VHH binders against p49116. Designs and how they scored, part 39

Target 1, 238 residues: p49116
Amino acid sequence: EGPLLSDTHVTFKLTMPSPMPEYLNVHYICESASRLLFLSMHWARSIPAFQALGQDCNTSLVRACWNELFTLGLAQCAQVMSLSTILAAIVNHLQNSIQEDKLSGDRIKQVMEHIWKLQEFCNSMAKLDIDGYEYAYLKAIVLFSPDHPGLTSTSQIEKFQEKAQMELQDYVQKTYSEDTYRLARILVRLPALRLMSSNITEELFFTGLIGNVSIDSIIPYILKMETAEYNGQITGAS
Short names: E, the ipSAE of ESMFold2; O, the ipSAE of OpenDDE; V2, 0.75 times the mean of E and O plus 0.25 times the DockQ between their complexes.

## First folded at step 1 (VHH)

Design qb2 (framework vhh_7qbe_3; at its last look DockQ between E and O 0.03; V2 from the best seeds 0.00; counts 0 for: pae E 14.5 > 2, placed apart)
Fold by OpenDDE, look of step 22:
Structure qb2 (fold): chain B 238 residues (1-238), chain A 118 residues (1-118)
Amino acid sequence: as target 1 above (238 residues)
Amino acid sequence: QLQLVESGGGLVQAGGSLRLSCTASGRTYAMGWFRQGPGKEREFVASISWSGGSTYYADSVKGRFTISRDNAKNTLYLQMNSLKSEDTAVYYCAAGDYLFSTPEYDYWGKGTRVTVSS
């Protein structure tokens, strides 16, 4: 069998579009978010256990947890992304572009609360100083969640989740032996991910996508896609 | 099958400007422009990501050409300024079934001719 994750799964490098504009426009935000989304999904795809579940199950699984994976990715890549700046820009865009007649006060409140929750989560993760291994295992735990409705092979998914948890535990015990409760502190952050709306996340980060294309609808394509060189410049055929 | 139709080509004087358009019959991902001059091989001109947030240009056109897209209209644009005789070519629109850059494009237009006179 072997371990669920290897050292290759710890690497999670996001490259932002370059150059960063003085004014973060919707396209820049969307592109940045898209890169993170792709990185997250391709990360999942790189896990042998994930591959073993089959294409249909894989797609369903990612559809169920993409928001959580994305959010963990935001937290992990917050510095590289200048997440605070991006979020500020999003808020500004929201304030400037939303007409009062199109968005209810309640909706505005919901969106702002979501941004707040996202910031708090990322801040909390930063305070915990979560390392790359821990993020990898947390992502695996989130990915292999058997409690989503409509999933097949739930027993196998559960097995993989347990394996992820065990490996995380072993890692934390080995690496942070002086901190007896670190594992608990880390795991207790996961419920916060479930409080976040995927719809609002999509609205905030992916409004610049093609028309009315949803993340849900493009997930199968992303999973089938070859790893693109999105970390650098767009390369055309010469 | 996705179809790409270029337009906007024509005769222009050196130093002039021209705007090319490419309309796709459906959803597009990464898109780009290529050109083929007389007696030359097809060469890369510019590409743009799905979101439009990333662009890349050939060195020969950098600073003069601007690629953009309107996803709502499934249309790709190429604003060409400060045109030179060397820019004379048939310009081809290309699209790939990828959200980001790919080395290969799956769909190609028939091309629109741009002639720059001295």
Scores: ipSAE 0.007, ipTM 0.306, lowest interface PAE 10.1, mean pLDDT 88
Fold by ESMFold2-Fast, scan of step 1:
Structure qb2 (fold): chain B 238 residues (1-238), chain A 118 residues (1-118)
Amino acid sequence: as target 1 above (238 residues)
Amino acid sequence: QLQLVESGGGLVQAGGSLRLSCTASGRTYAMGWFRQGPGKEREFVASISWSGGSTYYADSVKGRFTISRDNAKNTLYLQMNSLKSEDTAVYYCAAGDYLFSTPEYDYWGKGTRVTVSS
């Protein structure tokens, strides 16, 4: 029937913890990342097509793609997050470990390679000057991915992905009519998201989570939150 | 002062299995296992991030050893399978005071001895 996404789904505004500390620490990084993750999950659950798939399918989809959604969110919100400052702090901690640690460089290398891939992705999106509509549809394309193992309702998921692709094409052709290859340049960026390890993303941004908690374990709870409960989480005590 | 206490070492026959444990006196982030064999320098065995989502292994132990953790118990584990004479060493638990999986290891246990007999 109607469009997959409405204008309300284009709005994606991250509220950062305040004040920003003079020296970045694990709590600030984790709270900032958690707010972006909550915002991304709330965005997904607000889509009628997503809700129509049912709770079990919704949980499976988000568990499979949260790293892709989170990475797109990092790119979209890079300026408001001061992401370059956060990544510089992370690199500084790793380089201090390299300078003093004689035991192994292989794991440090894996983590640094992940940071470089993330920086390259965010830089490529900035160079393309991806707008809010384009980000919304790219997030929808990765959310409605029918090819993750263990999914049910794959035919419906595929139809929603195709609808997202068609609506993105229509938007780009209308808005950027003189740039014949813009859509191709945008879409070719998406495969890079699947090369990034969700385990390393969790390590870099969510190590400060309390207790025996993983992102995979909290996703079902975030998706089931009432709007008031969600707002309480995103704003925190401030 | 954070303390690490290893346990589970002992004598085991070649081809056998052994599980090492390391209990921390408080919250830890990145953790790892190291070993020092007779007449050798200390070498890396395996590491794990706080969440358990990221692990890395030395080539000599890949496919045979599994690192895991239980954060509720502040305990790190090393499951050692298909043990070889070359695995004979004192095994040390290490913990970092940083956010990430490959920090400098600031805290070390006193070690637990593993002897693999033919």
Scores: ipSAE 0.005, ipTM 0.200, lowest interface PAE 10.4, mean pLDDT 83
Fold by ESMFold2, look of step 22:
Structure qb2 (fold): chain B 238 residues (1-238), chain A 118 residues (1-118)
Amino acid sequence: as target 1 above (238 residues)
Amino acid sequence: QLQLVESGGGLVQAGGSLRLSCTASGRTYAMGWFRQGPGKEREFVASISWSGGSTYYADSVKGRFTISRDNAKNTLYLQMNSLKSEDTAVYYCAAGDYLFSTPEYDYWGKGTRVTVSS
């Protein structure tokens, strides 16, 4: 009955480890990415509609969409993260490694193609000047996607997604009343998120995780975390 | 400082198999195996990303060798099958701070000798 999101779901403040090191290293990249991941999971868990779906459904949804939420977070926080600088440094390093012709080129080419797709996505979102309300609703549309395989309660998930879409439409029409096609231009960017590889995202951003576990395997643990523990992971204060 | 200790080397008949291990004293990221035959320069054998999701092989060992890792044990493995006399070398474990496989590694083990007899 009420709105799907409240003002607390619009604020999305990422706090970076400071200062950015003179030479980028895996620890800085992984800490920065981990903060964004936990901020994104805290955001999703705090939504009353998400809470209403129950623990098994919550786990299934987040397993299906965490990479899309993370990628939207990268685009939203690209300036504060200095993401373009991070990706440029990684690309430069990978291009030098390709020229040596002693390593398999196929995987490196896949990773570089993924980086270019990520850069294109972030650039397109920046060109549209997407605001905090728009990002919040886009994340909700991605989170409440009923078409992922293996989901239960897909009818309820679909209704929540429709509500997110309607509220985004209302917001855009009210706030950007002189820009008739803004909603359409925003929504056509979403299919690109399904092309992002969770495996490559893990290798680019989560190389400092201990053990042979994927983000999929830790999602039930992340979703059960207490709020104070989330805050520690988001700020690095734990 | 990160230390790497190889084990599992030895004498093996041609066509046989051997499994090398490398235990690290701390956290590791991209890792690899290199080898140095008698009178030759050190050469790349195989490498693996920090997660194990990406593996790379020299053409001379592709299809015969398999690199893997167990991050819970801080251990890198090299399964060597269908061994040939040209595989005779000292095998070195390598590690560094890079996210993905590369020949640019900062830490090296002392090596383990593999001898393949005809």
Scores: ipSAE 0.000, ipTM 0.160, lowest interface PAE 14.5, mean pLDDT 82
ESMFold2 (binder alone), look of step 22: mean pLDDT 84; pTM 0.866

Design qb3 (framework vhh_7qbe_3; at its last look DockQ between E and O 0.01; V2 from the best seeds 0.00; counts 0 for: pae E 12.1 > 2, placed apart)
Fold by ESMFold2-Fast, scan of step 1:
Structure qb3 (fold): chain B 238 residues (1-238), chain A 119 residues (1-119)
Amino acid sequence: as target 1 above (238 residues)
Amino acid sequence: QLQLVESGGGLVQAGGSLRLSCTASGRTYAMGWFRQGPGKEREFVASISWSGGSTYYADSVKGRFTISRDNAKNTLYLQMNSLKSEDTAVYYCAASEYPLGFTDHYDYWGKGTRVTVSS
């Protein structure tokens, strides 16, 4: 038993591809995003409560919430990633695609709106000065969501989510004792994650994936990788 | 706690070969080699997955160096061929303690073994 998360599970360090290219390209963006995605899945895999649910449940949970975990990771690592620069490069690429590939204005509007929502979310998290412990618990709340269709063991998942909420409350009350409403301000940000399309996230950050590779299809394999193989994927050397 | 001990360093002529070894006091996950040359910062050389199935190399050593491991012996190897004066450095073995370790973020480090390549 014990606490849901320990200091070990708070550590979340993204290693960026090096060197950064003179001009950002889809390959660099995809590699950077893939590293963050793999880090996020590896983080989830390291939680004892997550492991206790079993492989089928683990796969279903991550398939349902990878976009929310990824978006929280983008907010947490925005400075390390120079996310604003990446988003600017994506915008430039999309505008060129309109001219060359005849993409509709409606589609570009949807994608630009998604980028704005992502920027707003990241800015709100930065304004709240969310720390590493808070990010870890927010990710746990998102991961242990019992309300996704097709899940088994929903009562156990709900208990883990409630435990994450309780431990976050304890942390915030002790660490930010003078800010009575901080927890409420943090939690009210979470519904915005579900307004972000996983299909648009995939198009923005994973357009470098070729063939029939999709995030949904690779999740079971990532979750079963050895730590060393997983670290290799994170470095983007594969 | 986990200890890493490097061996195999020495003086070698340019164009020669040398094999470095690193023995761990226990089981390890991802492992790698780093080096620090005179007046330079520490740089990545090579990394290997636990199974040995995936290997990664710095561009400066690709095609010349080969990383391998023997998990039964808790030992990591670096086979260095076609050595150049620029390869002169102290070589460090590194290992990740926890699943969140990365190629350039390792929790355990050896004390290093010196490699000198004469021109």
Scores: ipSAE 0.000, ipTM 0.097, lowest interface PAE 20.5, mean pLDDT 81
Fold by OpenDDE, look of step 22:
Structure qb3 (fold): chain B 238 residues (1-238), chain A 119 residues (1-119)
Amino acid sequence: as target 1 above (238 residues)
Amino acid sequence: QLQLVESGGGLVQAGGSLRLSCTASGRTYAMGWFRQGPGKEREFVASISWSGGSTYYADSVKGRFTISRDNAKNTLYLQMNSLKSEDTAVYYCAASEYPLGFTDHYDYWGKGTRVTVSS
């Protein structure tokens, strides 16, 4: 069997909505987040091993880990997204909600803590100077996690995760040979992803979704959509 | 059930402009315009996300057509400039059940409005 990931899986380029508004409204945030979400899902879909698991299993995996993938994407694309500015805007929006007494004290605390955790995680990743290959492998490790409840083909998923881990190890050893603990340093960041609530993430970044549409409900559709259409829409190349 | 009603079609001279509207009976998500010319298959024209932050155009209309929407009015627009005879078609409004700007299919369709571009 060939490698789990190829060079094509390393590229992860997010295109932001243009122009950037003077005030980052919820629509801009939602669109930005949506683009990242789609990019993340299409990234996953582009992996042959992912395809080999079948549609049902694929959907289940993405449903289980979309928040983690999204968060890794936030970290990876933090500069392009101006993530700090986006988060600040979200906080401002929350402040308005607070003033309107729309949120309980406990909920406010939870949401603010979540924002803090997101920021800290992204900062930590930036501090580590994680490169594109490392992000790709980390995303693969997160994607092929066999420990989510309700998954089928867990043995195969585990094998793919192991393969991702091994390839990451090989890459780090080759690329950062003088840093013997780099692999450990980057892997220990992964637990932080599991501490983050998908619900809160959805509320923060996707509040602009109309109606009762959830990320969970959209995921199957995203996974089925044409890549060409996505690319054309994002890059303007039509 | 969501209903879409197109308006604004008509006869226009080549080089002219026309603005189409599509009014939805309720809340809409991603929306788009399609057209079907005489003896041709229905083809994609433009799409827009629910927020309007993402737009996509067919190559044949890029630079000439502008899709926009007013969510407060549940209305989709298509500004068509520099019209050509090749733009002659029945134009259909379409809506998706998904709010995101990227979609391969639409769930709701209007009855269409006819646009005729004369030479």
Scores: ipSAE 0.012, ipTM 0.322, lowest interface PAE 9.0, mean pLDDT 88
Fold by ESMFold2, look of step 22:
Structure qb3 (fold): chain B 238 residues (1-238), chain A 119 residues (1-119)
Amino acid sequence: as target 1 above (238 residues)
Amino acid sequence: QLQLVESGGGLVQAGGSLRLSCTASGRTYAMGWFRQGPGKEREFVASISWSGGSTYYADSVKGRFTISRDNAKNTLYLQMNSLKSEDTAVYYCAASEYPLGFTDHYDYWGKGTRVTVSS
């Protein structure tokens, strides 16, 4: 039995590429996002419950939820990443395209709305002062989601999710004992993650690094990477 | 230097279909199609993101044209259905160094392929 997560799973330190360029570019954004993605995948792979599910089930889970894990990572690391600056630069670029009286499709408006929702989500998490323990359990809850189609061992996945929920509840009640409704406030943030588009996330953050391959198709390879290769991707070292 | 070569233009009857191709000499991110009709300025037709997952269309072609890409072949396509005489134009392939397909920010242009829709 034992706890689902240990204190080592609470640590989540992102190291940004250096130096930050005077003008943001695709390569800096893609390298920063790649480090966060690989840190998130390493985090998931290190969980004993995740290891116990087996490789096929693990791959299916991560394919289904990688964007939610990534988005939680963005919120947790928003200040280190200067995420608001990155998103503002992208928004200004998109607004200039619209203001030049050029034809625009519903897609440009969908991208702008997605960026706004991401900013709002990150701001709401910061206003709630979500701590590292809470982030770790929220990530576990979205990782061990049993309701995705085609999953094997859904009853075991559900039991792990329930364990993450119970441990989050116990942590919140002990640590924030004077805030009776904190757990409810935190949990109502999760549906916003389900509505984030993995396709738009790829286009905003992952062009240039993966070339012509979607994140969904490379997740099996990321999960099989050795620890030294993970550290190279997280730090950008060759 | 990136080069774009269009093909597949020609003469077609109104209501017919035609498929344009554009082969790139190297890596591309966002790509798009533009057109210039007789006596008109060049106008946006469609764009596609680097992955192919996002597409944008001018209102005049939405529902009739489909943009797609095959990144293994470095080739962009435009399937044009239900063609009208107003679609007569020289069609240009364009590529950007930016990953999202917008109506601007295209860095590379082809020389064009002619499409003529006869009534």
Scores: ipSAE 0.000, ipTM 0.185, lowest interface PAE 12.1, mean pLDDT 82
ESMFold2 (binder alone), look of step 22: mean pLDDT 85; pTM 0.879

Design qb4 (framework vhh_7qbe_3; at its last look DockQ between E and O 0.08; V2 from the best seeds 0.00; counts 0 for: pae E 14.5 > 2, grease 25.9 > 24.2, SAP .751 > .668, placed apart)
Fold by OpenDDE, look of step 22:
Structure qb4 (fold): chain B 238 residues (1-238), chain A 117 residues (1-117)
Amino acid sequence: as target 1 above (238 residues)
Amino acid sequence: QLQLVESGGGLVQAGGSLRLSCTASGRTYAMGWFRQGPGKEREFVASISWSGGSTYYADSVKGRFTISRDNAKNTLYLQMNSLKSEDTAVYYCATDLYFGSPEYNYWGKGTRVTVSS
């Protein structure tokens, strides 16, 4: 069989809402995050191996790892998103109690720690100067993680993960031949993703969803969307 | 349960303008307008994201219609200019979970727009 990823899977271009407001409100943040989420999930969907797992398994897999994919996306798109500004705005909004429910002191602490973790992770990735290929493979490794509970076809998922790892290894060896430990440095960042709460991420970025809708509940809808239609909507194409 | 109420429909002469409004009973994310003409299937008109940062129009209305929203008022608008007889339809407001969703889950009852020659 051919490679797990192709050059088409390396492209990961996020388009931000325009114009950018002077003040980043909750709407802008949610819109931006939503676009990233869509991009991430449609990226996953574009992988033939992902498609081969079937709709049910695909949905379960994305449900299990969407936070990690999203976080990698944040890191990858940090500049175009002005992530630091977004996070600062989120902090400000938290301080202003824009949430319907009052957060306890402990919850605030948890949220702030989560923001810190996000910042640190993204900064660490920036320091490593991770390129588009590496991000693609890292996302694939995260996507095809067999260790999530409730997954079917775990053997096949594991095989795909291994393939992603191998391709990453080959790429790094070829592209960064003088940096013998680059692969290791990159891979050791992945555990940090598991430290991040999906619930808190959802609370921070997706408060603008209708009612109490969860990311978990909308994942099937996102995966069923036509990419062309979505892209057209984002770019303003008629 | 979320409710959508359209208003602003009426009789207008060809070349005229009309502004439709849709008020939601609660918070909404992506919103859109659809229309159904006599003997025709319901068709997409325009959609707008939560922030208003993204809009999408059907080719048939592009350049003539403008979709906008006021989130503070939970209201969606459709400014219709240069109206044509072909624009005669019942116009429906819709909302869903996510911008670009293939289906909208919440619909208004519609407001009738009649464009006379």
Scores: ipSAE 0.008, ipTM 0.300, lowest interface PAE 9.6, mean pLDDT 88
Fold by ESMFold2-Fast, scan of step 1:
Structure qb4 (fold): chain B 238 residues (1-238), chain A 117 residues (1-117)
Amino acid sequence: as target 1 above (238 residues)
Amino acid sequence: QLQLVESGGGLVQAGGSLRLSCTASGRTYAMGWFRQGPGKEREFVASISWSGGSTYYADSVKGRFTISRDNAKNTLYLQMNSLKSEDTAVYYCATDLYFGSPEYNYWGKGTRVTVSS
């Protein structure tokens, strides 16, 4: 009956680690990306509809969609992160690596294609001037995807996704009443998220994780964190 | 100090199979296999991300070779099937192949693979 998302779910504030270093490194990028991932999972955890699905379903949903949530978060926080600077540094490193024959041309091409897709996605969202409400509902549509294999409660997940779509439509029609096609332009951006490799995202942004730990292995841990413990991770106090 | 040790090389007949292993003395991130054949430059063969979720292959080996890793054992594998004379080379294990290249690259000493006609 009530709205799927409240005003508290629209607020999405990334706190970056200490000022960007003069020379970017895997540790800084990994810390920045980890903070965004933690913020994204905490955002999902705070949704009453998400909580109602239960821990096993919550873990399965986030494991299936974390890359889509993370990419939406990169687009939303691109200015705060100076994402263009980070991606430019990665590109420069890749170009230097091919000159030293440390990486194959085929692998460089695959990673460069991923970076290009990421830049295009973020640029498209920026050009559309996607606001905080629109980002919140796009993340909810992605989170409540009933079509992932192995899910239970698929009927409830589908209802929550439909509710997210309806609330986004209502918001856009009221806020951007003069732009009849805005909703369609926004929604057509979503399929691109599923074409982006979660494996390449993990490699680019999370290589600095200790112990060769996978994102799949840390998701249940993050979802079970106490709020205080989670806030400690976001502020770098843990 | 990190060390990489390759094993599993040997003589094999064309069309046969071999499995190479590379064991690391400590934690690694991205890992890969390179080879150098007689009279050729060192070339990329395959790489795998630290999670095992991403793999990349040279076109010459795609569909024939499979890279995998066992992080609990700090071990990298290369399963080589349908071997050809052109696959004859010394195979090297390497780490730190991705974006945060360290000041020093870590390479093994290599293991020799000879494919007979």
Scores: ipSAE 0.000, ipTM 0.159, lowest interface PAE 10.8, mean pLDDT 82
Fold by ESMFold2, look of step 22:
Structure qb4 (fold): chain B 238 residues (1-238), chain A 117 residues (1-117)
Amino acid sequence: as target 1 above (238 residues)
Amino acid sequence: QLQLVESGGGLVQAGGSLRLSCTASGRTYAMGWFRQGPGKEREFVASISWSGGSTYYADSVKGRFTISRDNAKNTLYLQMNSLKSEDTAVYYCATDLYFGSPEYNYWGKGTRVTVSS
């Protein structure tokens, strides 16, 4: 009962390590990405509908969709993160490291294609001028996806997704009343998120957390953290 | 140049406990513990994030080892409980991960831990 999201769920304030270093390095990129990941997990955890599903279902949902939530977060925060500069630094680092690591041409091609797809997604969202309410509902639609294998309570998850879709529709129609097709243009962007590789996202943004650990392995810990610890991870303070 | 100095290694009976320390001469970001047993390759043990809030463990040490850091003292710790003979190794402190590689830039000299049965 009630709206799926409140105004507190629309606020999505990413705080970057300050100041941005003159020459970007893996430590700055990883800390920046970690802050966004933890902000995204805190956002999901704060939703009453998400809380109602229970811990096992919550863990399964986030494991299935974390890369999509993270990618939406990158698009939403692209300016404050200077994402285009970060991606350029990653490309430069990859080119310099080929000799050292003897990386295969196929792997480099996969990573470059992923970076291109990420840039195109972020550009498309910027061209649509997606606002904070729209981002919040898009993230909710992605979070409450009933189609993932192994989920319990799929009928309840589907009802929450339908509620998110309805509330987005109502918001868009009221706020952008003269743009009849805005909702359709926004929703057409969601399938592109399924093409983003979580493996490559981890390599691009999260190598500083641990050498080869997957985000999948730390999600249960992140979801159980106390609110004070979340705030510490988001701001870099503990 | 950044220097890492480990201490706290020694001989301990199986089932015992030992606490390793690593002092850095300057600021560090992500830090980790690695170990190399006799005739084996170096392997990951535990790591801790730049903020200190995220910790990660190899499956072989989960529930027995605890990593922590004190940024005011530039010191990394590894509390090792319920030690087993397979934990016998030289333990290394490391920091600063390269993007796209599991390799760390800076390593300590190591401290030897021997667990006797």
Scores: ipSAE 0.000, ipTM 0.153, lowest interface PAE 14.5, mean pLDDT 81
ESMFold2 (binder alone), look of step 22: mean pLDDT 84; pTM 0.861

